VH-VL binders against f4iux6r469to655. Designs and how they scored, part 9

Target 1, 187 residues: f4iux6r469to655
Amino acid sequence: RLLQRLPGCVSRDLIDQLTVEYCYLNSKTNRKKLVKALFNVPRTSLELLAYYSRMVATLASCMKDIPSMLVQMLEDEFNSLVHKKDQMNIETKIRNIRFIGELCKFKIVPAGLVFSCLKACLDEFTHHNIDVACNLLETCGRFLYRSPETTLRMTNMLDILMRLKNVKNLDPRQSTLVENAYYLCKP

## First folded at step 21 (VH-VL)

Design i3
Fold by ESMFold2 at other seeds, last read:
Structure i3 (fold): chain C 187 residues (1-187), chain A 120 residues (1-120), chain B 112 residues (1-112)
Amino acid sequence: as target 1 above (187 residues)
Amino acid sequence: EVQLVQSGAEVKKPGASVKVSCKASGYTFTDYYIHWVRQAPGQGLEWIGWIDPYSGGTKYNEKFKGRATLTADTSTSTAYLELSSLRSEDTAVYYCARDRFEGSEWFDYWGQGTLVTVSS
Amino acid sequence: DIVMTQSPDSLAVSLGERATINCKSSQSVLYSSNNKNYLAWYQQKPGQPPKLLIYWASTRESGVPDRFSGSGSGTDFTLTISSLQAEDVAVYYCQQYWDTPTFGQGTKVEIK
């Protein structure tokens, strides 16, 4: 089936070709299967997220339930895990937040959701939430900083980030991660 | 279609061990935790623990630490609960359940249950 | 651990009438940062495993009939079956997933 080819779409041409072929599958069951396949992107293959987001953006104008279902699943996943401190699910949290960030750049995820996720991480700025916040910023932070509609809110969030870094005694890895994320957004 | 199929009923004597299996199909086994929950006769549900089939990591309810062992075999897509030093109060139906999201600790699919009876 | 207490322990309701089940947690399961209540409801029909009905306190799982609704926030929650059907005879459990999973003791719903 076409969905078995998703993990192999490692270029714009490959994902675009698969997207064209998928346009001829217009049943609700096929759309649900696509969303599940996109959501379950391999944890070791985060480079696919931009290509999957590109496919979703291409399909969004005529198959509006695809982006809606995917965004709802990602938001539910984020909210289910944001307060969990078990080390075992950091890879899932990183996949989740980077997918949200990629979809934001393709204008599928609204900026409001990104700011809500970032705020949640900053409200409890410890453990996995530090890594999650930094990964979100590395993925879409500069995009939001450069966008006139979101520049002020992103600037405020970055100010909070640096304030928290200065008062929370982060280990060297996380301190470096925060600094790198900050300066990627504000060169 | 997601399915969790468990091994058949077991009858054990006090002090023995039991190993219950849970075979998963219809999804990528390593993408979700498997939880174990038991239900004693006429009683409610009690969470035992979870296993991450990807890493082999586990978490246990403190009541079961030292007696419960959760394992997974990714080649057969099967999770296992082993409970040792059985007592009569361990008589229950044991369910496996799939984590809705990895580590979320709520459950969208359940196995059919395995009755374990502990009697002298 | 967060203790979940349901009431009543059993409930007999005529077909087509409303059934109401309450669940109380020993501490809040509302996360202020996202305004979500970490509360699920399960249905367990006789001889069957539990089935997820509601999550986030009020969101119906796919395929769950509209007659099932959840409400409440913080420490007090309610599952309502607006028009009881014969197939709704079951035990209903609330479960919190804010911390280590814990379940209410269950509420048996029967036809009067």
Scores: ipSAE 0.682, ipTM 0.868, lowest interface PAE 1.7, mean pLDDT 91
Fold by ESMFold2, last read:
Structure i3 (fold): chain C 187 residues (1-187), chain A 120 residues (1-120), chain B 112 residues (1-112)
Amino acid sequence: as target 1 above (187 residues)
Amino acid sequence: EVQLVQSGAEVKKPGASVKVSCKASGYTFTDYYIHWVRQAPGQGLEWIGWIDPYSGGTKYNEKFKGRATLTADTSTSTAYLELSSLRSEDTAVYYCARDRFEGSEWFDYWGQGTLVTVSS
Amino acid sequence: DIVMTQSPDSLAVSLGERATINCKSSQSVLYSSNNKNYLAWYQQKPGQPPKLLIYWASTRESGVPDRFSGSGSGTDFTLTISSLQAEDVAVYYCQQYWDTPTFGQGTKVEIK
């Protein structure tokens, strides 16, 4: 019953209240159920990802298996789909990568995973991977660019992104999407 | 608990059609593809295709194009395989299976199977 | 399509002994970008549907006993049952999910 309220947590206050209440239900079974509910966030409700990531970050210090299970599921989902061209729903890939990006900003996903995802998209820079890469950058690219530990890596990745834009025959929409993502990171 | 429950066994004559159902429960039906895999008696596994219940999109093994039709009814959380122009070599157990992630094409839950027997 | 070939077609193993099943793919199922092998193993006991054992070539599915292990990379893969139990009598299938799903022909494991 507590997990039914997750989709309704459209503010910091609502997700924080639910997080406090969830602490009273701290069992291994309940932690697994929470992770599954967070992972299955409605694909039409991407605004929830930041709030879900906030909840995970709040619980991470006392319930270490919550972030580890969620991140593993998201990584497995990304790797399962990154090369698939006949997967129909870009929205599932966008949900996946934006969740990874939000969790990175909350220090739950390590930057190394984000760079691995970005590298995979740049290695096969076609189809949905262009949109996925840009969505990842829009979500956490500026955060990584501004962080001293990751500025050099992010700069190198952005250079690769622009080289690919210049040598691939991207249509105008995708070319603009790449430019917008680039300048969001380096205004 | 995730369950896939299939319709009962069928006996058909050559040239007929069969429609096998697969009712899903314990998860959000539209979050995963449903795959169909068949197994002739004493034989291995043969992938037929998938349906995306969210969009209605499908993909078919070339061997079954033109004879297999995959559909889904989101109001009942039920996927269907219809196979037409049946031949004796279509005698098999037909399984539905859920992929682990939408479009991942590996399977974490399977239905119990539906035996379809085609004989004259 | 990527052809999956298993060997042997059948084997008989004494209780408590090691069973080894090989699987070869006609193309590499290793993706260099993420260093993942897109290979799964399934167990099918008589009268039952297949059950997922291993994915990413070597990762055990939840609830699968430690005696099951997967190894290999690229085109050559192995499923090992370190100490065969009576309940392990089954047919084992490898399956690639790099491209259109295809299965090996199966390996029947029996008790000697």
Scores: ipSAE 0.762, ipTM 0.889, lowest interface PAE 1.2, mean pLDDT 92
Fold by ESMFold2, look of step 22:
Structure i3 (fold): chain C 187 residues (1-187), chain A 120 residues (1-120), chain B 112 residues (1-112)
Amino acid sequence: as target 1 above (187 residues)
Amino acid sequence: EVQLVQSGAEVKKPGASVKVSCKASGYTFTDYYIHWVRQAPGQGLEWIGWIDPYSGGTKYNEKFKGRATLTADTSTSTAYLELSSLRSEDTAVYYCARDRFEGSEWFDYWGQGTLVTVSS
Amino acid sequence: DIVMTQSPDSLAVSLGERATINCKSSQSVLYSSNNKNYLAWYQQKPGQPPKLLIYWASTRESGVPDRFSGSGSGTDFTLTISSLQAEDVAVYYCQQYWDTPTFGQGTKVEIK
């Protein structure tokens, strides 16, 4: 019932109202159902990720298994897909990494996971992984750059990204994508 | 509850084709690849290929040299394996399996299997 | 393709004793970037499809008893059943998912 409303929560007010209503359904079965529904966010509706992340952050203090289950599923998904080059579409990888990035801004995903994901994309600098890395940076890169505890590591990662762009002779689209992501983090 | 329900057993003659169905329920069909794996009597498991129901993309084990064709019908949440030019060596139980994440290539749910017997 | 070789082909173990199954891959399935081994273990009881037990070489799937554990890295992996139970009689398969999926030939576990 309530979970059918998730795809329609396209504003802060809508997700907040659903979150309040959901608080009255605090059972293990209902929490598992919520996590599955959040994880299965439509690939074409990336705007929902910030609102879903907001719901998770609101519920985290009273339903601690919701963030832990969701983060584990997202991490396992990233690790399963990061080296796959023969996928017919990039949409799943982008959904995955943007969700990780949004949850990082809400302090649900630890920065260490974000840096691990970014490192993997930079280590294997493929056509798909460039797009994945840039989407991660566009989502949470400035947040991590401006946070004192993560500034140094983010700076190092951005320097590596620019060196790879200059060395690897990227096509114009990806070269521009890298530059845009870089300057979004370090204006 | 996630379920993969396969079509019934088939008996075929050499040179014929067989088409096995795998109907999915309990999850969003287009969010996961469907893999096909076979098991000859008394033998181990052999991967045939996968289909991405979202895009229609496929990948095949080279051993099957274009004899296998994977399709999916999103309106019925059903995946299909067609295997042509059947030989006696193709006698096996054919399983469909869902990968854990789209393209992950490890499997959290399996169909019950479909016995295909190829005999003269 | 990455060839997966299991040993032994079969073993008999007394109830309550430890069963150990080995799996060797022809190439490393360890990804250095994330330090993950792309290896799964499945249990197949007679007349049933395989059931996932372990992924990432050592992570138990939900609902799998603690007596099942996986270990190893790179090319050498082990499935251990710490205290064999009657319901553990099955064939066990390792499977790599680093590249095109391939399975070991299976190890049959019986009660001695």
Scores: ipSAE 0.722, ipTM 0.876, lowest interface PAE 1.4, mean pLDDT 91
Fold by ESMFold2 at other seeds, fold request of step 23:
Structure i3 (fold): chain C 187 residues (1-187), chain A 120 residues (1-120), chain B 112 residues (1-112)
Amino acid sequence: as target 1 above (187 residues)
Amino acid sequence: EVQLVQSGAEVKKPGASVKVSCKASGYTFTDYYIHWVRQAPGQGLEWIGWIDPYSGGTKYNEKFKGRATLTADTSTSTAYLELSSLRSEDTAVYYCARDRFEGSEWFDYWGQGTLVTVSS
Amino acid sequence: DIVMTQSPDSLAVSLGERATINCKSSQSVLYSSNNKNYLAWYQQKPGQPPKLLIYWASTRESGVPDRFSGSGSGTDFTLTISSLQAEDVAVYYCQQYWDTPTFGQGTKVEIK
């Protein structure tokens, strides 16, 4: 099956070739299957997220329901989990937020969704939400900081992040994560 | 495509134990929690707990803690509910359900149900 | 635990007419940070397991007919079936997922 090749697409050439081949399978059933396969990227294979996001961006003009379905699933996942303190696997939350961030850089996820996710993590800045916020910033924070339309809002969010770091008694690992994320965005 | 297929009906005496299975197919078993929910005859739905097949972690409704044990076998993609010290009030249909997202606690697919009857 | 209370316990509705089911939570299930209501609705047809209809209080699950709609916020929620069909005979449950999952007691819908 063509979709079983997705985990092996570890280069631009490989994902681009698969994308071209997939264009010949343009049915609603196949588009839904692709979205589910992209969403279910292994949480141990975060390097694939940029390539998957590239495929989505390439298909977006001719298969508009692919980006819309994928973004809806990612947003619903984020909102379902942001409050849950007994959800065990931070890797699932990291996969989710990095995928959102990569899709933002490919202009598939609107910046508004990224800021909503970041705000939610900052509003309850504890537990996994600290790591999730930092991973989001590491993925697309500099992109949003350097974009004229979003620079001011990104700057305000980074200021809130640093104030929270200074007010909350974070352990050294999380404190370092916050500092690294901040300076990646604003060196 | 996604299916949860449960083991067959059971008849038990008070004080015994029962183990209900839930075999998953059509998705990656370790990507979602499996929840257990029961429904006594003519009654509503009562949540029992969840298991994370990836980590083996569990959470239980306080009412069932100490009597319910949730396990999963990733090699067969099967989740299990074991309920001990059975009483007549445990007579119910027991469902497994997949949460929509790992840990989200709302459910997109359900098994067909397993009737457990506890009678003297 | 958050207690979910439905009303009525049972209703009979003519084919093609509107059915309205209410659900009330003992605590708000609205999260201020994302403005989402952590509430779902399920349909359980006779002899079948429950089926997800609505999540986030008002979002229809894929493949669910447009005649099903959800509304409300905070503690008060409504499921509406705008034009009842024969296949809609079922018990309907609300369920909150803000905290430990709890269900309403169910509302039986039947054809008058």
Scores: ipSAE 0.775, ipTM 0.896, lowest interface PAE 1.2, mean pLDDT 92

Design i3
Fold by ESMFold2 at other seeds, look of step 21:
Structure i3 (fold): chain C 187 residues (1-187), chain A 120 residues (1-120), chain B 112 residues (1-112)
Amino acid sequence: as target 1 above (187 residues)
Amino acid sequence: EVQLVQSGAEVKKPGASVKVSCKASGYTFTDYYIHWVRQAPGQGLEWIGWIDPYSGGTKYNEKFKGRATLTADTSTSTAYLELSSLRSEDTAVYYCARDRFEGSEWFDYWGQGTLVTVSS
Amino acid sequence: DIVMTQSPDSLAVSLGERATINCKSSQSVLYSSNNKNYLAWYQQKPGQPPKLLIYWASTRESGVPDRFSGSGSGTDFTLTISSLQAEDVAVYYCQQYWDTPTFGQGTKVEIK
């Protein structure tokens, strides 16, 4: 019953209240149900990802299997889809990568995973991968750029991004996406 | 609990068509592709194609292109395989299977199978 | 299409002993960008649909017993059942998902 309230948690206070209530349901079965509900966030409800990520971060200290299961599912989804050209729904890829990016800002997804995802998109910089790379950068790129431990690596990735934009002759929409992502990270 | 429940066995004459249904439950039908795979008696698995219930997009194994048609009805959470111009070598068990992730092309749940027998 | 070839076609193994099934792809299913092998293993018992055992060549699906393990990379893969149980009598299939899905021809595992 509490999982049906997840889509309605559109504020910090609402997700925090649900998180507290959920702590009283701490069983392995309930933790798996929560992870599945978080993973299956509707592709039309991207505004929920930050709040879901906040819940995961709050629960991480006492329910370590929740972040580990969710991150594994998101990583598997990314890797399953990154090379698929016949997959029609960019929205699913965007949901996936923005969730990874939000979790990175909450220190649940390690920066190494974000850089691996970005590298994979840049290695085959065509089709949906252009949009996915840009959405990842829009979500957590500036966070990683401003973090001392990751600044140099993020700078190098942004340089690669701009080189690819100039070489690949992107259509105007994608070219604008790349420029916007770049300047969001490096103002 | 994810379930894929298929329609019952069919017996057809050569040249006819068959339409097999696959009703999904326990998950959001439009979040995953439905694949169709067949298995002739005593033989291995052969992929036929997928349908994306969200967009209506499809992909077919070239062997079946022109004879196989995949459709989905989101209002009933049901996917369909229609195979036309049936031949005796089309005798097989036909499975529907769910993508592990939308478009991933590997399968975590399978229907029980539908035997289609084509005999003169 | 990527052709998947299994060996042996049939395997008889004593209870508690190790069973090893090989799968070879006609081209690499390793993606250099993420270092993942796009290879799955399925178990099919008589009268049942296939059941997913392993994905990414070596990652066990939830609920699959620890005695099942996958290994290999690129074009050569193995499924190992470390201690064969009676319920493991089945046909085992490898499947690549790098490109258009294709399956190996299957390996039947029986008890001696």
Scores: ipSAE 0.769, ipTM 0.896, lowest interface PAE 1.3, mean pLDDT 92
Fold by ESMFold2, fold request of step 23:
Structure i3 (fold): chain C 187 residues (1-187), chain A 120 residues (1-120), chain B 112 residues (1-112)
Amino acid sequence: as target 1 above (187 residues)
Amino acid sequence: EVQLVQSGAEVKKPGASVKVSCKASGYTFTDYYIHWVRQAPGQGLEWIGWIDPYSGGTKYNEKFKGRATLTADTSTSTAYLELSSLRSEDTAVYYCARDRFEGSEWFDYWGQGTLVTVSS
Amino acid sequence: DIVMTQSPDSLAVSLGERATINCKSSQSVLYSSNNKNYLAWYQQKPGQPPKLLIYWASTRESGVPDRFSGSGSGTDFTLTISSLQAEDVAVYYCQQYWDTPTFGQGTKVEIK
C-alpha cells in the first residue's frame, strides 16, 4: 500500500507527495505501521534518512505519536549497542546515528540527545565509537555548531574530540576520519 | 506481526542429539540475532547462545560449548539449535527469542517453546 | 558471568494489594556513560513463554499495564505490582543485558 512506496522516495517531491497522501490515514494502527517502516529503513539505503526525517517533521504537528515512538526506538537502539564491541556489523550503528542526526536537523530529536550520544562515544573512544561519533558530526555537527543555543556545547565536544585524537594514538584512517569530521563543523 | 514458531516436542535417549527449529516471520530475519534459552521443569531460565543470521556468527554460554550448535537458514528464515551428547539434565523447554535490537541481548519476542525430554 | 539473585522465591498477595520483588546483581549493571541500568523484567504465565515487562530497569514495554513499575540502580532492583490482579499470577524474572545474558532464578506470585 502507501508504505511500499517509502523506499522509492528518493527526492523531496516524492516524499512530500507520499506525506500528503498519508495525512488521510489517521488511525492508530496506520501510525504504528508507518513508524515501523521508517525505523526499518534498509541499512544500505542511508540516502533515504533525510527524506524520512522530512516526512516525520511534516507529520509531527498532527500525529504526535509518530515522532515520539520513532525517537524512543532510535535512542533505545543506540544505548543498547554503544558498548557492544563484538557487534559484527557497524552499519546498523551508522544507520542509527545518522537517523538521529537527521532528525535533529528537523527539530524532532532534541540536541541534548545528540550530545548524550556523542559524549558516550567519546567516553569509550574505540574503533566503532570513533566511526559513530564522526558520522554523527558529519550529519548534524555543523548545524549544531551554527545554532546559537548549542554552539558552546558543540565547541567543547569538538575540543574533546581533537584531544582524544592526539592522545589515543589512532591509526591514520581514524585520525583522518576525525579531522574530516572536525573541519566539516569548523572550516 | 512478529512471530517465532518452533518445532514440536521431542523424546530422546541419553547420548543422542536433538535439533530444534525456530521459523521467524513478520520482520527482516537478518536484522536481529536469534537467542536460545532453556527452562528445566520447575526451574528458571538459562541462556544458551545467539546466532547472527546475517553473518553466521555465534556466541555460546560456556556451559554448552562443544555440545550446542546454532545455525540459521536465511532462505527459510529459520534458526536451529542442535544439542548433542544429551543427558537427563538437558530435559527442558527450549525457547528461541529475538533480541530487541541487533545484538542488544534483551528479548521482545519469544517462540512458544519446544519440550525436549531425555530419558532412558 | 553476572549472577542475578531474586527474593523472595515465592509470595502470596491479596487481590488489589502491592507485590514487591527484589533482584540483586553480583556487579553493577549501570553504565556511567549513559546512566542506564541494563536490566529487564519478564513475566511468565503458566504454559506460556516469558513476556517482556520492563527494560532499562524502569521503562515499561508498550502494552504493559501501569500497575507494573521497576526501580533501583546499580546492583539492587525492584519490580512492583501496585494493585495485584488475577491475571498477574505468574513467575517473574529479572535479566541483565550488560554482559552475557543471565536471569534471576524467578519469583512466583500467587493470590493469597
Scores: ipSAE 0.727, ipTM 0.876, lowest interface PAE 1.3, mean pLDDT 91
Fold by ESMFold2, last read:
Structure i3 (fold): chain C 187 residues (1-187), chain A 120 residues (1-120), chain B 112 residues (1-112)
Amino acid sequence: as target 1 above (187 residues)
Amino acid sequence: EVQLVQSGAEVKKPGASVKVSCKASGYTFTDYYIHWVRQAPGQGLEWIGWIDPYSGGTKYNEKFKGRATLTADTSTSTAYLELSSLRSEDTAVYYCARDRFEGSEWFDYWGQGTLVTVSS
Amino acid sequence: DIVMTQSPDSLAVSLGERATINCKSSQSVLYSSNNKNYLAWYQQKPGQPPKLLIYWASTRESGVPDRFSGSGSGTDFTLTISSLQAEDVAVYYCQQYWDTPTFGQGTKVEIK
């Protein structure tokens, strides 16, 4: 019932209204159902990720297991797939990393997790990991660059990114993707 | 509730083919790979391959390439394993399993198993 | 393919006592970039499909009793049942998911 309205929450007001209504369903079973529904956002509906992240942030103070469960599922997904070259659907990896990035901007995912994900992609800078790294940077890279506590670490990661671009034989699409991500963070 | 329900037991002669079905419910069928794993009597588990219902892509254990064919019908949420040129050593219980994450290759839900017996 | 070897093949343990199952991989399943061991444990009771118990070598799946724990790293792993219950009679399999999935040969756990 309430979970069926999630895909329709295409504005701040709509997701906030649903969040208020959901507060009346504070049982462990209902919280698990919500987390599963949030995690299973359609890969064609990435515009919803910011609104879903807003809902999680609003509920975090009173339903602390919601952010914990969701972040754990996203991290497990990232780690399960980061080295899998036979995983064919890049869209799933993009959904995963963009969700992590949005949650970072809402202070649900700690910056340390974002840097761990980015480092893992840079350590094996091939295949889908190039796209995943760039999508992470496009989602939260400037946020972390502008934040005083993370500026230095983000700068170092961007320097590593450009070093890898210069050392690896990236095709033109990949080279452009890396350049675009870099300049989005440091315009 | 996530469920994988497989077709019933089969008895086949050497050289024949078998097709086992796996009907999925309780989740979005195209969001997860379906894997196939077999278990010969008194033996361990052997991975056969996976199918991605979203793209139709497949991967096979080298042991089964050329004999195993994995397909999926998204309109019925059903995955299929077809194994050709059957031998007596193909006698086993065949399981379908859902990977925990699309392409992760570890499994959170399993079908009940389908016994395939290859006998003269 | 990464070969998974379990020991012992069979184990008899008194109710309430500790059962220990070992699993060894032919090459490391630890990914240095994220420090995760790509290893799972499954329980298979007679006449049933396998059931996931442990992933990342030591993380319990939801709904799995606390008496099940996993440990180890790299190539050497252990599943421990701290206080064996009658319902734990089963065959236990380790499985790596670093590369093409492979399983150990299984360890049968029985009540002594």
Scores: ipSAE 0.779, ipTM 0.898, lowest interface PAE 1.2, mean pLDDT 92
Fold by ESMFold2 at other seeds, last read:
Structure i3 (fold): chain C 187 residues (1-187), chain A 120 residues (1-120), chain B 112 residues (1-112)
Amino acid sequence: as target 1 above (187 residues)
Amino acid sequence: EVQLVQSGAEVKKPGASVKVSCKASGYTFTDYYIHWVRQAPGQGLEWIGWIDPYSGGTKYNEKFKGRATLTADTSTSTAYLELSSLRSEDTAVYYCARDRFEGSEWFDYWGQGTLVTVSS
Amino acid sequence: DIVMTQSPDSLAVSLGERATINCKSSQSVLYSSNNKNYLAWYQQKPGQPPKLLIYWASTRESGVPDRFSGSGSGTDFTLTISSLQAEDVAVYYCQQYWDTPTFGQGTKVEIK
């Protein structure tokens, strides 16, 4: 039905058109199906996250349960996985954190959730959490750095990130990721 | 609708092997681990292990290491538990379950169960 | 492995009355970083697979009746059925997901 078109929405115009058409299908069952489809975006299609976040932001005005359900699923996923060292697929964690970051830029995810996720990754700055922290910063770090109400907290987090890079003996790939994330936020 | 449909009941002799299947539908099979849990008659739930259908990676409860083998066939969206060197104590209902999030280790959907009876 | 211990092993409660099931873990399943208890409750009716009721110790799964509630933190947890119904006759299991999954031994709930 309309949900099968989601993976093809690779432009602002396409996602906006689908969003308008979806408004004619407004029922609780259809809203739940939409949230599940958005959450299950393919790991290989991260370019869709901004467009999916745009759709959610557009619908948030009149369908408050769509953003609340999606954010709850993303937060539950983050919390379920943040300490799991046996979870093999970093791509799932990257999809999760980039979606959180995109939704933060659209003001659907509050900055407090982003800082909580970042803090958790910095507190146990090993394994996948290094990559997850860097991906979060690359997605919304500049946005939070430039926002006056969050600049100080973002600056402090970036300082902690660089201190951890220097202390934790990161391999070259992760060390480069940290430097790239830092300078994307704070050129 | 998410469904996990398991193969039918089996009767085995001690020392034999059994292979239980779990066919998944209604979701992307490679996005979630499949866990296996068993329940002996009148007893509680005992976790056996998980398989990641995406990578083929596995994790086992130490009690079953060396006897249990978890596999997955992505072309048929089917997970398998093979248990070897069966004993009468292995008589149980065997369940497959999907974790709520890939690697989260808590379960939102369960198969109907497969009774495996081990007797002479 | 984290050992999960339930009490009582069985419980008989009059229809419409409160049923209370306790679960203790051998170590804390509370993560201080996110203040979440990594604990779930399942219901298993006769002849059926387990069904998820509660996660994060106190969050009700969608479609689960309001009479089911979870509470507790750290190592001590409680599942409460505020007004027992006939269809609530089942065995109830707690399960931690902080580390390698482990279940409590189960609590059988019957009507007195």
Scores: ipSAE 0.760, ipTM 0.891, lowest interface PAE 1.2, mean pLDDT 92

